# Designs tried in a protein design chat: VH-VL binders against q9h9l3. Part 328

Target 1, 176 residues: q9h9l3
Amino acid sequence: PRKMVAIDCEMVGTGPKGHVSSLARCSIVNYNGDVLYDEYILPPCHIVDYRTRWSGIRKQHMVNATPFKIARGQILKILTGKIVVGHAIHNDFKALQYFHPKSLTRDTSHIPPLNRKADCPENATMSLKHLTKKLLNRDIQVGKSGHSSVEDAQATMELYKLVEVEWEEHLARNPP
Key: E = the ipSAE of ESMFold2; O = the ipSAE of OpenDDE; V2 = 0.75 times the mean of E and O plus 0.25 times the DockQ between their complexes.

## First folded at step 17 (VH-VL)

Design zc15 (framework fv_nivolumab; at its last look DockQ between E and O 0.80; V2 from the best seeds 0.69)
Fold by OpenDDE, look of step 18:
Structure zc15 (fold): chain C 176 residues (1-176), chain A 124 residues (1-124), chain B 107 residues (1-107)
Amino acid sequence: as target 1 above (176 residues)
Amino acid sequence: QVQLVESGGGVVQPGRSLRLDCKASGFTFSDYEMHWVRQAPGKGLEWVAVIRYDGSSEYYADSVKGRFTISRDNSKNTLFLQMNSLRAEDTAVYYCAKETYWQSSAFLRYFDYWGQGTLVTVSS
Amino acid sequence: EIVLTQSPATLSLSPGERATLSCRASQSVDDYLAWYQQKPGQAPRLLIYDASNRATGIPARFSGSGSGTDFTLTISSLEPEDFAVYYCQQYDYWPLTFGQGTKVEIK
């Protein structure tokens, strides 16, 4: 079986009115939840909105942040050839300006068996927070100080592991 | 600037079908979940349906489930609502609404932009 | 589903007065609550998101507060253009739901 990693990114707002989502932190964990990567990242453009309530990013985090181009290279090196698990992961890839093969991508926000297990509508996208509470009995993203991308990546991996066998069989029968 | 323009509304008899269109511009349409929200005359707002950014999944209010179908063509920046088996209680102004940005695993399902709406009247 | 109850149904005030609108949820929605303004013949306009954050372009006289089940929209000093219907909306649970609305009318 291929190696599996989980990824979670935090974005800040750049461009006009801060509507462009730019990568500001990226965390990657392995199948066991061990941290492989966790860096603050400096966007190439001026930050207009730190989106701290959600991102957890503050100005002080950008002082010694890794430049985007360097960080992107480091991250892509880790992801190449892996099955990559994430929650609404298309946003993470977009922020990375990178698109992983669909056949090697797992989005926990769009796995009907996972929602079914949590007694949620199968075809509705559910937040990582709700699924984690329902299925792992764990509270994440608590408070208003912002998310922890390491915590979120770990939760994402643990959720996927609950339905891994069933979902991988489904994908084998129905390749994207 | 962001624009959403609904069309396709009109008067139809109960049991008939109607399709609504919503043309989007001023933003990357394919990046966002899109919604339909309706408002009966003189009444409040009712959420109707949502479709995933890539059209791979849909979810509906119980009041329209099995009768309405939300779809999209990202190549044309257009959102659709196919309404079948229409009932009198479906009479409303139908708005297409853009979901705001979200942060990776966190969905923020409030609507920062709305169309002007299109009126659907179901009457015998 | 989450039921949002707004009060009062109608609020009659004069320009310059303070308006206080309430939205109560049947169960906690944390701070996943938005407020909209709707004028006759127009689409709703986003005012507040995440219970207390003003949307872009919204005047400072509008403010939101609350968390859990009790939320408040405050207009510190009503302007003539503020007379409209106001809706709250939760986005913590499926299906998304709106309050029934509060009409702010001129006395």
Scores: ipSAE 0.561, ipTM 0.864, lowest interface PAE 1.2, mean pLDDT 94
Fold by ESMFold2, look of step 18:
Structure zc15 (fold): chain C 176 residues (1-176), chain A 124 residues (1-124), chain B 107 residues (1-107)
Amino acid sequence: as target 1 above (176 residues)
Amino acid sequence: QVQLVESGGGVVQPGRSLRLDCKASGFTFSDYEMHWVRQAPGKGLEWVAVIRYDGSSEYYADSVKGRFTISRDNSKNTLFLQMNSLRAEDTAVYYCAKETYWQSSAFLRYFDYWGQGTLVTVSS
Amino acid sequence: EIVLTQSPATLSLSPGERATLSCRASQSVDDYLAWYQQKPGQAPRLLIYDASNRATGIPARFSGSGSGTDFTLTISSLEPEDFAVYYCQQYDYWPLTFGQGTKVEIK
């Protein structure tokens, strides 16, 4: 079977009015939740809005951050050839300026059987926070200091495991 | 400049159908989840429906489930609302609404831009 | 469904006065709360997001506070252009819901 990783990214605001989302942290965990990558990343553009409430990113994190181009190369080497799990994962790939094969991509924000297990509307896009609380009985993203991409990637992998057998069989019958 | 322009409103009899369009410009339409929000005359705002950025999933308020269909054509930067089996209670101004910037770990479902709305009147 | 209850329904004040508008949620929505201003014949305009952050271009006289179930919009000194209807909106859980509105009118 193909190796599987989970990814989560944190973004800061760049561009006009800080409304462009640029990568500033990326965490990758393996199937067992062990951290394979966790780096602060310096965007190539001026940071207008750290979005700290969500990102957890502060000015001091950027002092020793890995430049985007270098970090991207490191991250893509880890992702290549693997099944990659994420939550609203298209945003993570967009921040990486990367397109992962759809057949190797799993998005916990868009898996109807996962929503069903949580007694959530099947086609609603549910937050990682709510799914994790309902299905894993865990509070993540607590406090107002921002999210941890390690915590979020680990939670995302555990959520996927709950539906892995069913969803992999579904995708085999319904190739993307 | 971000602009959302609704069209297709009008006066229709109960039980009829109507299709609303919302033409978007000034942003990358396919990056954003889009919503319809309505407001009955003299009343407050009611969320109606949302569609995923790629059109692959939709979710509806209970008041319209089974009667309304939200859709989008990203190649034309257009959002649609197909309204079937219209009732008097569906009389409202219908707004097209855009979610704010995207963030990977949070869904920030408030609306930074709204269209000016299109009036739908369902009257016998 | 999360019900948002705004009070008062109508707030009659003069320019220069301080306006305090309340929004109460039927269950915690953390800080996933926005405020909008709507004038007759216009679409709503975003004022506050994440309970307390001013949207781009919103004057400093507007401020939001609260977390959980109890939220406040404050206009420190009313200007003539501030007489409008104000709505709160939660975005913590589906369906998205709005309060019924508070009309701020000239005394």
Scores: ipSAE 0.754, ipTM 0.907, lowest interface PAE 1.5, mean pLDDT 93
Fold by ESMFold2-Fast, scan of step 17:
Structure zc15 (fold): chain C 176 residues (1-176), chain A 124 residues (1-124), chain B 107 residues (1-107)
Amino acid sequence: as target 1 above (176 residues)
Amino acid sequence: QVQLVESGGGVVQPGRSLRLDCKASGFTFSDYEMHWVRQAPGKGLEWVAVIRYDGSSEYYADSVKGRFTISRDNSKNTLFLQMNSLRAEDTAVYYCAKETYWQSSAFLRYFDYWGQGTLVTVSS
Amino acid sequence: EIVLTQSPATLSLSPGERATLSCRASQSVDDYLAWYQQKPGQAPRLLIYDASNRATGIPARFSGSGSGTDFTLTISSLEPEDFAVYYCQQYDYWPLTFGQGTKVEIK
């Protein structure tokens, strides 16, 4: 059986007007929610907008942050060969400049049975915050000082576990 | 320079069909969720539909569900809205709208760029 | 669906005056709220996002405030080009919804 991990990243704005999304933090948790990786990451480009309201990242977090190339190598060693769970995980992979096989990727923002359990429209991309509240009765992403990527990764894994059996059966019958 | 250009609007009788196109340029089209928003003459804005960046999922306002189909062709940077079984209440200017930058921890579904709009008039 | 109610429906003011526009949500939308300006015959233009952040190129006289259910757009001193219709929009939950608009018109 393959090992399963959950990932959540935070981005800062780089490039013209700060509109390019660059990786600035990554958290990875195991099946039980234990932290395997949690580092601030220094983008190779100048940070124009910290996007602190969402990212939780401030200038002080960049002082001892791991350079992007090094962090990417560390992260990919953890992800390779594993089932990786995320919420809108394609954004995390874009920030990592990484291709992960679709057969080993699980996106909790795109699992119709999960939305069904939450009494949400099956084809709508629901936020992690709303799915977590409806299905786990837990408030995440509270306050205005930014999100915790550890908290988000943990919630994402717990949400996936609610549909794991039925979704793995679906994927076995309908390979991506 | 980011541009969205709608086309396909016109006058059509109730019960008929129209297809709207939105040609995008100046950004990586395949990286963004895209939306249609409409505005009836002299009225406010109403969200119509969204499509996922890769075209794999669509969601609609209740008022158009079952009649309208949103689709995209990422190879041509084009967004579509197929409108079937048109009603007088569908008369509106239809805008193509682009979501802002992506952020992994939050969905930021506000629109940093809009097309010029294309008028659809459903009339006898 | 989340209903956004804007008030007043019409605001009649002169250039140089302060405009204060309200948007109230039927339930909390946290900071997932944007404001748009629309002039006749034109597409809407983004002014404010995430409740209080001014979009690129938007003059400093525009400011957004509030969180949860009560939001305000303030124009500190109206310029002639500011007479337009203003819409709020929430993006916290589906379907995406807009307020009915506030028209800022010349007295």
Scores: ipSAE 0.837, ipTM 0.935, lowest interface PAE 1.0, mean pLDDT 93
ESMFold2 (binder alone), look of step 18: mean pLDDT 92; pTM 0.945

Design zc16 (framework fv_nivolumab)
Fold by ESMFold2-Fast, scan of step 17:
Structure zc16 (fold): chain C 176 residues (1-176), chain A 124 residues (1-124), chain B 107 residues (1-107)
Amino acid sequence: as target 1 above (176 residues)
Amino acid sequence: QVQLVESGGGVVQPGRSLRLDCKASGFTFSDYEMHWVRQAPGKGLEWVAVIRYDGSSEYYADSVKGRFTISRDNSKNTLFLQMNSLRAEDTAVYYCAKEPYWQSSAFLRYFDYWGQGTLVTVSS
Amino acid sequence: EIVLTQSPATLSLSPGERATLSCRASQSVDDYLAWYQQKPGQAPRLLIYDASNRATGIPARFSGSGSGTDFTLTISSLEPEDFAVYYCQQYDYWPLTFGQGTKVEIK
């Protein structure tokens, strides 16, 4: 119902030494945390490093994965015109090869009031798992099989809701 | 090939200032958070400061907070460390260091490439 | 601040011997731990990241293990070029911290 969604992507390593980050999964949830999109995505380049410890991506997930160009089109249709919330969201946008307007972007890794509420240094980029533990008393990214982008997107939306009123007022007074 | 080259080190008196530069090449500099790490003679490594990929946010070790300023110029692929109110304890080799790659679900703040280091000696 | 304690401070070994280096964290850092090698006059070189992943170009004789608070770097059979100082580093918490180092020296 609200024109606000949260996104979290997973990347695999492509290119020289596997150091290029390429989109391999994307999850999008609505304001209430309901899943709007969750697909494995096949990069156009050879995967050198699955980065499974963090991404949760394995070779088996690539078998019927949606090709990058098709997935990108689907994702951009969901994001366009909406307020998009993410954690270090610039990385998600880089993986999508997409520019989202700054006025409609909310980055929970770069909201000083959120860090202050968590009793963390305002200028430090804090991890999603640490902010979620401190502010929501919930453990995410548990275990060694990789992270769930659905879980991360849901936690990100809940974190943003804690500062939504204050931060929207700040942005209205200090537009980008 | 990825290369980081520091410059600006030297001998300075306590209370003076010095600026270190780190010239990056071989990667898209503007995509990475960058760090300064130092090492006192005969001692171990100490993390000093980090700057966000776009230069919009900086964070410092308590030992240098209020005295050092990290900054960057993405158009010149250059990282800076402005060191003010230098103390004898700041004597160290200063390294600029690059994070390996980016992930949305994890911050990987280990360093796949380091500069050669530049020596700062604060004489007392 | 997370304190990383490396032990032993010094290992005196001969080429061909196995080296086992320990790094203990004051609280859990999950798998956010890296190992570096440093030779005199040189910058540190990344060996291991994410506790157990070998960096590109690093020989198979180097391996990392452990999780949480207790980590180990193993060199299965020392080569002459492996005599150096080794540092662990955690990146789960601010500030980033390093261990004090373990020197691997020729007996």
Scores: ipSAE 0.836, ipTM 0.931, lowest interface PAE 1.0, mean pLDDT 93

Design zc17 (framework fv_nivolumab)
Fold by ESMFold2-Fast, scan of step 17:
Structure zc17 (fold): chain C 176 residues (1-176), chain A 124 residues (1-124), chain B 107 residues (1-107)
Amino acid sequence: as target 1 above (176 residues)
Amino acid sequence: QVQLVESGGGVVQPGRSLRLDCKASGFTFSDYEMHWVRQAPGKGLEWVAVIRYDGSSEYYADSVKGRFTISRDNSKNTLFLQMNSLRAEDTAVYYCAKEDYWQSSAFLRYFDYWGQGTLVTVSS
Amino acid sequence: EIVLTQSPATLSLSPGERATLSCRASQSVDDYLAWYQQKPGQAPRLLIYDASNRATGIPARFSGSGSGTDFTLTISSLEPEDFAVYYCQQYDYWPLTFGQGTKVEIK
């Protein structure tokens, strides 16, 4: 009976030599894949490495980007009390500097039945790209200009729906 | 500065066990998946195992599956490799390896830092 | 498993010459490819990641190119310290795999 959303974030490199991962974009979609939030986010620290190949972030996106503190408040308001679906979602929560209860968190990179449906090893952490191709016959993260966090969040929600009934039953019997 | 220091290597007989430790410093150990990579004398590099940042999941190369166990203690910044039922072909220098940075939309499993390596020799 | 084939096995060159090392994947690895340098008795050192990005502290003479199945590491002008073994590694799919290595040796 709880509302469910899917999230995907993009990070840029800040700090010494650009090795610190800082939030630079966040997308949130509802159960049907409709966009609830999609903003470029300005880190409080100087951006050393845009990591554009993966993030899709360029200098132009930082113009009028929402400051981190404001964006974080908006995002947390959407996530609080909801079941949040993501892929390797612990990274998204680290970037947000946010703790979401394990009982309300669903990580599509760590659901053995999902890997099993994809004919992948159940204990391996599979990429969103590979699971989406194997299970939805859809290519995401195409090209060299970076990933779309909207596309990734939508694919993540669709993947979760494939195992939702089975996994929710598992979690009810084996609470985290 | 990032440092990875392996220990526990040595000479062991076939069929016996050995445990390798890797002590990490200079980064937030609990934020990274960690790997073991080995190199047999005169041969190339072979990936051995990975462990999730929180220790909740492990994955292994087929050659060691069922015999080796990777584990970690985040409170001590230490990675372990328990090697059971050792074979002559397990003879190698074993490296602890760290992933570079974490990115939400991609798994970037290349290694910016490696330990010095610890030699394991399995011989009769 | 994805097989990485490096060629040539050995390059015999003199300081100042250009070295071109190839790495071919048995299936597409997109840009999920790294290059390492290894000297005798030492751990591998990261040179290039994501096919074409130079790692921190790596001299500009090192460059990576390619995508999909065909990748190249180029050393524009060999310095004495560059004579070593070079490995490519893919991280697109499990298990992680390395090439057999290319040895760059002095003529």
Scores: ipSAE 0.839, ipTM 0.933, lowest interface PAE 1.1, mean pLDDT 93

Design zc18 (framework fv_nivolumab)
Fold by ESMFold2-Fast, scan of step 17:
Structure zc18 (fold): chain C 176 residues (1-176), chain A 124 residues (1-124), chain B 107 residues (1-107)
Amino acid sequence: as target 1 above (176 residues)
Amino acid sequence: QVQLVESGGGVVQPGRSLRLDCKASGFTFSDYEMHWVRQAPGKGLEWVAVIRYDGSSEYYADSVKGRFTISRDNSKNTLFLQMNSLRAEDTAVYYCAKENYWQSSAFLRYFDYWGQGTLVTVSS
Amino acid sequence: EIVLTQSPATLSLSPGERATLSCRASQSVDDYLAWYQQKPGQAPRLLIYDASNRATGIPARFSGSGSGTDFTLTISSLEPEDFAVYYCQQYDYWPLTFGQGTKVEIK
């Protein structure tokens, strides 16, 4: 079967009023949670809002950050042809300006059996923080200094593993 | 600039149906979760329903679950609320509301833009 | 369901005075808390998000504070246009819930 990786990105605000989300960090981990990629990424546009409470990005992280075009090329080489797991992963793909095949995409924010295991409403989009606490008894995204995309990617892979067998069987019977 | 325009409100009898539309413009509609929020006359705000950016899942307040259906047509930048089996307590101004910017590590479900609302009156 | 309780229900003040509005959550909502202003016949307007961040275009006299279960909206010096109803909203957990509102009215 295809190799599987998990991804989590952090965005900063660019454009008018900082309302455009631009990639500023990306972390990719393998099936076992080992880091394959983790870089701060410099957006091509002026950063209006670092969104530090959520992103963990500060101005100093941008000083030697990898330019967007180069980082994107590196990331896409890792993702192409693999099953990619993420949480609300559509946002990560938008930030990367990348289309990943739906058949190779796994979104832990949109897997009803996972919500069911957590005693959460099956059709509600639950946060990574809440699912990780309920199912893995682990606190992530702690404090007010921003989130770790490595921690988020690792938690996302572990959550997917809880439903991997049943969800892959579901997808085989109900191809996207 | 961002605009949300609701339509379809009116006076209906208990037990009947009504459909509300919300036409969006000024942003990439297909990138955002969309919500309906209502407000009974002289009362506070009550969250009603949400739909995922791609229309693939919906979630509802317990008070409307099984009676209301939220849907969207991304090709038309339009959000819908189909209201069935209407009750007197459904009388309210219904607002279409847009979620804030997307962020991968957090769901920030506060509403940066609202429509002007459309009044639904359920009375015999 | 997370219940948000706003106090006071009504705040009667004069222009130039400081307004302090409270919002208490039945359980921790971390920083996932927003404040809205609503004037008669109008849709709500976002004032504060993530507990303390002022929305674009909102005057500096508006500020938010708090975390967890206890939140405050402060208007440092009331202007005539600030007499309105104010709502808090949590977005930490489903369903999304609002407080019952605090009406700031002219004394």
Scores: ipSAE 0.842, ipTM 0.932, lowest interface PAE 1.1, mean pLDDT 93

Design zc19 (framework fv_nivolumab)
Fold by ESMFold2-Fast, scan of step 17:
Structure zc19 (fold): chain C 176 residues (1-176), chain A 124 residues (1-124), chain B 107 residues (1-107)
Amino acid sequence: as target 1 above (176 residues)
Amino acid sequence: QVQLVESGGGVVQPGRSLRLDCKASGFTFSDYEMHWVRQAPGKGLEWVAVIRYDGSSEYYADSVKGRFTISRDNSKNTLFLQMNSLRAEDTAVYYCAKEEYWQSSAFLRYFDYWGQGTLVTVSS
Amino acid sequence: EIVLTQSPATLSLSPGERATLSCRASQSVDDYLAWYQQKPGQAPRLLIYDASNRATGIPARFSGSGSGTDFTLTISSLEPEDFAVYYCQQYDYWPLTFGQGTKVEIK
């Protein structure tokens, strides 16, 4: 029995031709969907592509953004020892340059019972948008101004709660 | 320089098996979902299969489900397609294709890089 | 599955002319649509992603527009190297699907 949080990160393009994904925003919510952390984060490398259509990040957000090293320390303090829920969460952990134990990680893009409840193929990796619409009858990631990592983290937690009992029982019998 | 190089194509009889390999270089292979896309002679493109970045999940087009198996070896930067019970309608150029990137809980499954393709001909 | 219908099947045009290619989806794919160019004997090449973003190295004469179910690829002034087959692809939902292609051929 550990505390549970949900995380969602926004990335911008750095490196050659903007092909490297660097952390630019992170949101963390608790079990009830309350925001524990939400900060814009300044990458240590030059931003080539803001990817604004998806990230919602603009140059203005970088002016007072928390430097990566400082933000990483704050985020890791919140995540350590907790069950962390995310959607394709390996990408968030990679952007954070952080290892979180598999036994405490929950990836809503890779939970077969969740896909089954949504009438989706169990082995297909479904988008957060589609699972949220199908299971919660809610539209997220609406419009062309970029995604809200707070909205995404909240939706991710709510999706996990739909399968929490059966999935935790599965993991107890089949430790990751 | 990103490169995807397919191999293993050839001529096979109906009902036989063939394995295709795709060797990747120039990017961190283990970070990306990888796909196979095929194209029958003179026809359009058809998506075949996808595999998760860590090899733990696979999904297939209905036309190949139960006959084809996609797999990967991240230590060798290699993607595989095992094709069993081949049919004349499986005759196609098979392409290995890479997704560009994941962004903000969105899967952007368009292909920034493709291999040159390898021809599989299923004939009697 | 989501069906993508491209029209016309063939465009016969001369260099310097404007080409307009259409792609219609059987249901909304939001902005999850890409365009590819394919020349004989070659692999497809990414032109446009997320409906309207030009891929790296793609000339400014190529542009994409549309959202939901109706999408357009425009080549403002055809160059000799642009005569090829063009495919749209949706990535909003499984399975991933392509249009049947539009051939742009020299008149």
Scores: ipSAE 0.808, ipTM 0.920, lowest interface PAE 1.2, mean pLDDT 92

